VH-VL binders against q0atu2. Designs and how they scored, part 13

Target 1, 119 residues: q0atu2
Amino acid sequence: MLDKKARIRTSREYRNVFEKGKRLSGRFLIIYYVENALDNNRFGFITNKKIGMAVIRNRIKRQLRAIVREYQGQVKNKHDIVLVARAGIGKSSFEGMEKDYIAIMKKAGLFARNANKID

## First folded at step 11 (VH-VL)

Design j5
Fold by ESMFold2, fold request of step 13:
Structure j5 (fold): chain C 119 residues (1-119), chain A 123 residues (1-123), chain B 108 residues (1-108)
Amino acid sequence: as target 1 above (119 residues)
Amino acid sequence: QVQLVQSGAEVKKPGASVKVSCKASGYTFTEYWMHWAKQAPGQGLEWIGEINPDLGDTNYAQKFQGRVTMTRDTSISTAYMELSRLRSDDTAVYYCARDTGSLFYPTGHFDYWGQGTLVTVSS
Amino acid sequence: QIVLTQSPGTLSLSPGERATLSCRASQSVSSSYLHWYQQKPGQAPRLWIYDASSRATGIPDRFSGSGSGTDFTLTISRLEPEDFATYYCQQYESDPYTFGQGTKLEIK
């Protein structure tokens, strides 16, 4: 679970990412990202009922938070980043979501070049 | 079609706590921010805080920090606001209100309001 | 936090007259984040004007909103009996998302 300061917690902050952020689509995820005025990153998550039943949606939320937590130390600071789950994500594996996340974060230039996670 | 129905009036003694409920219907509860506001008798509106009903994250006005707790139960589409260590100036009508926009694209204005819950704090 | 100061506190007018209600912010507020509500006694507030100048659904065109930066205005061109109420401005520029103290528009 992400620390409270690393989460987007206010409605106004979500609105800012939507309006000002750059958008990149992957297979299972879309990210929106924008510079913030802090010394750290903040992450937000959007899932909706089109993903599936509540049990499935809750699993997706938990897995996405775990993926973000695992790689947060490799993300360049000073960004607000919102992950939006695409409709097909409910049928993906954790590994599939993880690979998609890594790919789109690299494409966005948000990871250090060729960053690796700690085993 | 959209409705926010709040719990009934409460009479409390100083030092007690009160928990006001706000049951949503006619829309997907977890897809809109929920806000709470206070209106003391003869006074204007005061924003208390907001909750993301999907993730449970909250944000409170500093005046209420440490005394207010906002929660929700997504299984019954209900938001809650609890105010502790009540004092006489907490006597007010408390409203829940829904943001017009989505969780990711909130508008910051509120199109549906609950009917209000009168909380009276009296010794 | 951003303080919204409404003036006048009370405005006493007759039906048929023009009303001008002012909302001044302590800091700049984007027009997209300045909203107005109408409230009658015993009722919840009702969204009236949003984004400084857009009328909510069903609001008559005698109501108009204008302004930018720190100065915003709600104008009622020709008062009808149902328009007598208290009007609040509200900002969404930054939390806490404050309301003005209200202008009570009352019948003379």
Scores: ipSAE 0.865, ipTM 0.928, lowest interface PAE 0.5, mean pLDDT 93
Fold by ESMFold2, look of step 12:
Structure j5 (fold): chain C 119 residues (1-119), chain A 123 residues (1-123), chain B 108 residues (1-108)
Amino acid sequence: as target 1 above (119 residues)
Amino acid sequence: QVQLVQSGAEVKKPGASVKVSCKASGYTFTEYWMHWAKQAPGQGLEWIGEINPDLGDTNYAQKFQGRVTMTRDTSISTAYMELSRLRSDDTAVYYCARDTGSLFYPTGHFDYWGQGTLVTVSS
Amino acid sequence: QIVLTQSPGTLSLSPGERATLSCRASQSVSSSYLHWYQQKPGQAPRLWIYDASSRATGIPDRFSGSGSGTDFTLTISRLEPEDFATYYCQQYESDPYTFGQGTKLEIK
């Protein structure tokens, strides 16, 4: 459960990430990320009806928030990051989503140096 | 046909609370930001706040922070705005309005508005 | 927060005249984040101009929007009877997303 400070909460903030952010695609996820003017990170989540029925979409949202929460302390500060679920994510396992997140965050260079908890 | 239908007029005493509903139809409720605005009699529009109907995250104008709560029920495509500790200057028409863009690329302009809900606060 | 100040507060004109409505922002606003609404008594606001200069669907070409930075204008080239209403500008540059106080365009 990400607290208020670590969430992108306004429509304008989501638009800024879309317009100005860098984009990287993984197997199940796309991330958009941009530097912010804060001392902390903020995370946003985008899922849509194409992923599946409401119960599946709600499960995916919960699982993605759990993954982000697990690794948030290892993410370099001052970034707004939006996770976009790809259409095939509904068939993925938690572990599959987690590996994808780690890989794409490493590729983006968003994990801090000495982030020893991640593989 | 996109439509936003709000609950009926309310008369309240100072110190009470009011909860206004806004039922959406004709589009996917969870894919667009919802906004609320206030218009006191004979006065202009004032933005109150917004809700992400998918995630439930909210953002309120500082003037209303601590007194307003925005919620939604996705099973019936309905947004709610509750205003507590009512005072006479809360007498107004309250509108819900939908952003024209997506959750990730909102436009910031509102193409569909509810019909408005008059809330009257009187002793 | 960004304050939008509209002038004049009331504009009294006759049909056939040209109307010029001003919206000034306390901070710079990108043209993509400045919008205009029309409201008639007893009705909800209607989106009129978006992105400073783009007309919403069905809005007549006698309406035009212009401006950038802190100074924006709504112009009606030849007033028709149905144009007498209140017009609001709105910014989306930063939260809280504010409206101007309105310009009431009324028949002289």
Scores: ipSAE 0.845, ipTM 0.919, lowest interface PAE 0.5, mean pLDDT 93
Fold by OpenDDE, fold request of step 13:
Structure j5 (fold): chain C 119 residues (1-119), chain A 123 residues (1-123), chain B 108 residues (1-108)
Amino acid sequence: as target 1 above (119 residues)
Amino acid sequence: QVQLVQSGAEVKKPGASVKVSCKASGYTFTEYWMHWAKQAPGQGLEWIGEINPDLGDTNYAQKFQGRVTMTRDTSISTAYMELSRLRSDDTAVYYCARDTGSLFYPTGHFDYWGQGTLVTVSS
Amino acid sequence: QIVLTQSPGTLSLSPGERATLSCRASQSVSSSYLHWYQQKPGQAPRLWIYDASSRATGIPDRFSGSGSGTDFTLTISRLEPEDFATYYCQQYESDPYTFGQGTKLEIK
């Protein structure tokens, strides 16, 4: 799991992202993102029963955290970012999910200019 | 219909621990924040903390930090609040309460409450 | 933390009268983050007014909420016997969630 400091952990923090943040949709993910007053990024995750059974949701959460962790150092700082899993994500591969994450984050302009792992 | 059912009354000695349960039904347990509140006899309401049932993340009031632990078992849609190192002023009715909004849009007000659990701490 | 101070502590009125309950915040609170609950003895609190002025489901129109900034009010235009209870305001403008100390509305 992500470090405690790198996680959105309170209902107020989630609410703030949804109310003030920008929304961008990918194939498997929707991201909400907003600037924060910190020096680090925080990530949140939303899954629901539309994704599938609990086993599927748990797998998706683990995979999303792994992806976020892998690219965390390449994301511009001072952002709260919530990843919302879309219904079709349960049928996606890890590689497909990763590709979608990279694409949507690029589109949002959230990767640093010196990022090396995003092609 | 949405329902929160809490465990029964507890009597504890000072220094002991108590774990109160809150079983949710009538909705998807993991899609709403769960909160806990304290009400001492004849007193008002005091917020203890919240838990994200899907991820397990918690946020506690400073007054209870270090003594309270909130957990959940998603397989049985049950939230737990454990309070340790009990003292006499912990005597109160404890409530679980659901945020009115889903995880997508938490509202910060509570639409459904458990019936409350009386915890008595005495020598 | 944001402290909510309710006044009066006890309000003694008769059925048919108008009741005005005050909730004052130690700092500004957005209307969307100020709420009211009703509680009767031996029962759990019940959401009554949310977003400062919206009645919860099933709440009679004799109840109204108003206010902004640091001053909020719950008004009962014409008291019914079932309205006598304790009312709490609550905020979540910032951590932590806080409640007022409550106003007990009792029969005169």
Scores: ipSAE 0.916, ipTM 0.957, lowest interface PAE 0.5, mean pLDDT 95
Fold by OpenDDE, fold request of step 13:
Structure j5 (fold): chain C 119 residues (1-119), chain A 123 residues (1-123), chain B 108 residues (1-108)
Amino acid sequence: as target 1 above (119 residues)
Amino acid sequence: QVQLVQSGAEVKKPGASVKVSCKASGYTFTEYWMHWAKQAPGQGLEWIGEINPDLGDTNYAQKFQGRVTMTRDTSISTAYMELSRLRSDDTAVYYCARDTGSLFYPTGHFDYWGQGTLVTVSS
Amino acid sequence: QIVLTQSPGTLSLSPGERATLSCRASQSVSSSYLHWYQQKPGQAPRLWIYDASSRATGIPDRFSGSGSGTDFTLTISRLEPEDFATYYCQQYESDPYTFGQGTKLEIK
């Protein structure tokens, strides 16, 4: 699991991202992102029954956290980012999910210029 | 129909701990923030804290920090509130309440409430 | 924290009369973050007005909410016997969530 400081943890924080953030849709993920007043990034995760049963949702959450952890050092600072899992994600491979994440984050311009793992 | 059913009344001694349960039904438990509130006898409502049932993240009012622990068991759609180091002024009815909005878009108001659990702390 | 002060503490009226309940915030609260609940003895609170002026599902139109900034009002145009209860305002402008101390509307 991500460090507490790297997580969006309160209802108010989630609402803030939804109300003030920008939205981008990928194949398996929708991201909402907004600048924060901190020196670090915070990530949130949204899953719902549309993506599958509890077992599937739990797997997806684990995989998304793994992806976020893998690339967190390459993400521009001072952002709150919420990942919303789309319905088709339950049938996706990890690699497909990762590819989608990278693509959508690139489109959002959230990766630092010196990021090497995203090429 | 959405329902929140809480555990029964508790009688505790000062210094003890109490754990109240709140079983949710009629909706997807992990898609709504769960809140807890305190109401002392003849007094108003006091917000205790919130939990994200999907991720387990919690946020507590400063007054209860260090003494309250909110958890959940998603397999049985049940939220728990544990209050430790009980004192006489902890005597109250405790409510669980669902945020009207989804996890991503919480509204900040509560549309469904448990029936309440009376916790009595006396020596 | 934002302190909500309700007035009066107790309001004694008769059926058919107009009731005006006040909720004053210690600092500005957005209308979208000010809500009202009704509670009767032995029962859990029930959402009554949300977003300062929107009636919850099933709430009669004799109830209305208004206000902005630091001053909010719940009005009952013509009291019915079932309206006698305690009313609480609540805010979510900032952490923590807070409630007013309540106004008890009792029958005269």
Scores: ipSAE 0.915, ipTM 0.956, lowest interface PAE 0.5, mean pLDDT 95
Fold by OpenDDE, look of step 12:
Structure j5 (fold): chain C 119 residues (1-119), chain A 123 residues (1-123), chain B 108 residues (1-108)
Amino acid sequence: as target 1 above (119 residues)
Amino acid sequence: QVQLVQSGAEVKKPGASVKVSCKASGYTFTEYWMHWAKQAPGQGLEWIGEINPDLGDTNYAQKFQGRVTMTRDTSISTAYMELSRLRSDDTAVYYCARDTGSLFYPTGHFDYWGQGTLVTVSS
Amino acid sequence: QIVLTQSPGTLSLSPGERATLSCRASQSVSSSYLHWYQQKPGQAPRLWIYDASSRATGIPDRFSGSGSGTDFTLTISRLEPEDFATYYCQQYESDPYTFGQGTKLEIK
């Protein structure tokens, strides 16, 4: 699990991201991101019934958290970022989801261009 | 139809704990923030805290920090509020309330409320 | 925290009269974060006005909300018997969520 410090945890914090943030859509993910006044990044996650049953949603949440944890050191600081799972994500592989995350984060300018999977 | 049904009245002694439940129906439980409020007899409303039913993240008012724990069981669409180290001034009706907006856009106002649970703390 | 002060504490009026309820914030509150609830004895609160001036579903036209900054008002143009209740304002401009202490609208 992500450190509490690295998580968006309040409704107000989520609303702030949606109201003031920028939106980018990937194949499996939509990200909303906005600069924060902190020295660290915070991540939020949105899943809904459109992506599948509870078992699927739970798997997706677990996988997204894993991806975020793996690459958090490569993300530019001082951002609140909310990941919204798209309907098709339930049928995606972990690798596919990871690639989509990397691609969308690069497009957002939150990753360095040379960001790659950490082995 | 959206409904929030809370557990029945409780009578507790000082120092004890109480756990109030709020069962949601008529909507997707995990897609809306759930809040809890306190109303002492003849008094106004006081916000206790909120929980993200999908992720389990919580945010409590400072006044209740260290004594309140909000949890949820998504399998039965039920939210819980536990208050520990009870004292006489904890005597109140406790409400669960749903944020009007979904997790995607919480609004900060509450459109559906539970019927309330009376908690009486007396020696 | 933002303190919401409602006035008057009690308002005694007769059916047919106009009611004006005030909610003052200790600091500026965006309209999107100021809301009103109605509560009758033995019942849970009910959302009444949201975003300072929007009526919740099923709320009669005689109710209106207005205001900005630190001063907000709930107005009932012509009181009906069912309107006598306690009204609370609520904000979420900043943590924590806070309510006003309420205005009790009672029949004269």
Scores: ipSAE 0.904, ipTM 0.950, lowest interface PAE 0.5, mean pLDDT 95

Design j5
Fold by ESMFold2, fold request of step 13:
Structure j5 (fold): chain C 119 residues (1-119), chain A 123 residues (1-123), chain B 108 residues (1-108)
Amino acid sequence: as target 1 above (119 residues)
Amino acid sequence: QVQLVQSGAEVKKPGASVKVSCKASGYTFTEYWMHWAKQAPGQGLEWIGEINPDLGDTNYAQKFQGRVTMTRDTSISTAYMELSRLRSDDTAVYYCARDTGSLFYPTGHFDYWGQGTLVTVSS
Amino acid sequence: QIVLTQSPGTLSLSPGERATLSCRASQSVSSSYLHWYQQKPGQAPRLWIYDASSRATGIPDRFSGSGSGTDFTLTISRLEPEDFATYYCQQYESDPYTFGQGTKLEIK
């Protein structure tokens, strides 16, 4: 879904976000984020077996990637951002996940000032 | 018990390709990074690359970039490494190995290894 | 990339002796990212020491790891017959996650 440049692709990079990143929790998501030394953003995704069966986890991954891709142009650059799905996310709607993502990204100060004018 | 079982030995001609498989059992395949390493006869270990088996993202050592492709099939908990345009110095045992940590907190050390796959490249 | 140079290449000793295996990095490596493996002929490597000084599960206390920065050491206080093998250091500071060339510990 996302271009290679916009993805966190190495194990060491994931570990860096875990160790150095700031953490913000929403209802369905947790984000970890840290400044990087690049001119662009990179996104990572974590879903684990606590969420549910593999088909549920795969649906959540697909939906989160779609949400990130839709809003990526509105995210302030130079950040590595990992989305962690919380245990209850399997019961959420796509719109519920989307609203949660927008809210926590705003709280983190990662969106541009006009990011909310999509609907 | 955690196991990584690799495909059998291969004999190839220069210029050919080889695809080695690594079937995981005894753990959730998509929750741990998978790595591949090369060991030429009488030589040390050389890291080739890694794959996130959940998302499919890969990262290769520059020496192998352009010749190696790592993939996985999550339905059968199997990782693959394909090496193309084989040369005689690709003759080696190839290992898969699992990171001990999670996808988000990998440790960078490997607690389970496959048994190794000998690839021989000869005329 | 970070090059790990192990010394000596081969160490010939008898059971009961003390062994000291060195691993030098071309750049600084955090202790959390320096690991050791044991390998016997015909076998896959086994994780032995992780985070420079922590023993993997089941590793006897005669094995100890130490060091920081660019210099790391694996020490075996009194060699047992089963300890004769090749030992590799490995770094996870940055990709590519390189290994040293190995120290072969052989019986005299």
Scores: ipSAE 0.863, ipTM 0.931, lowest interface PAE 0.5, mean pLDDT 93

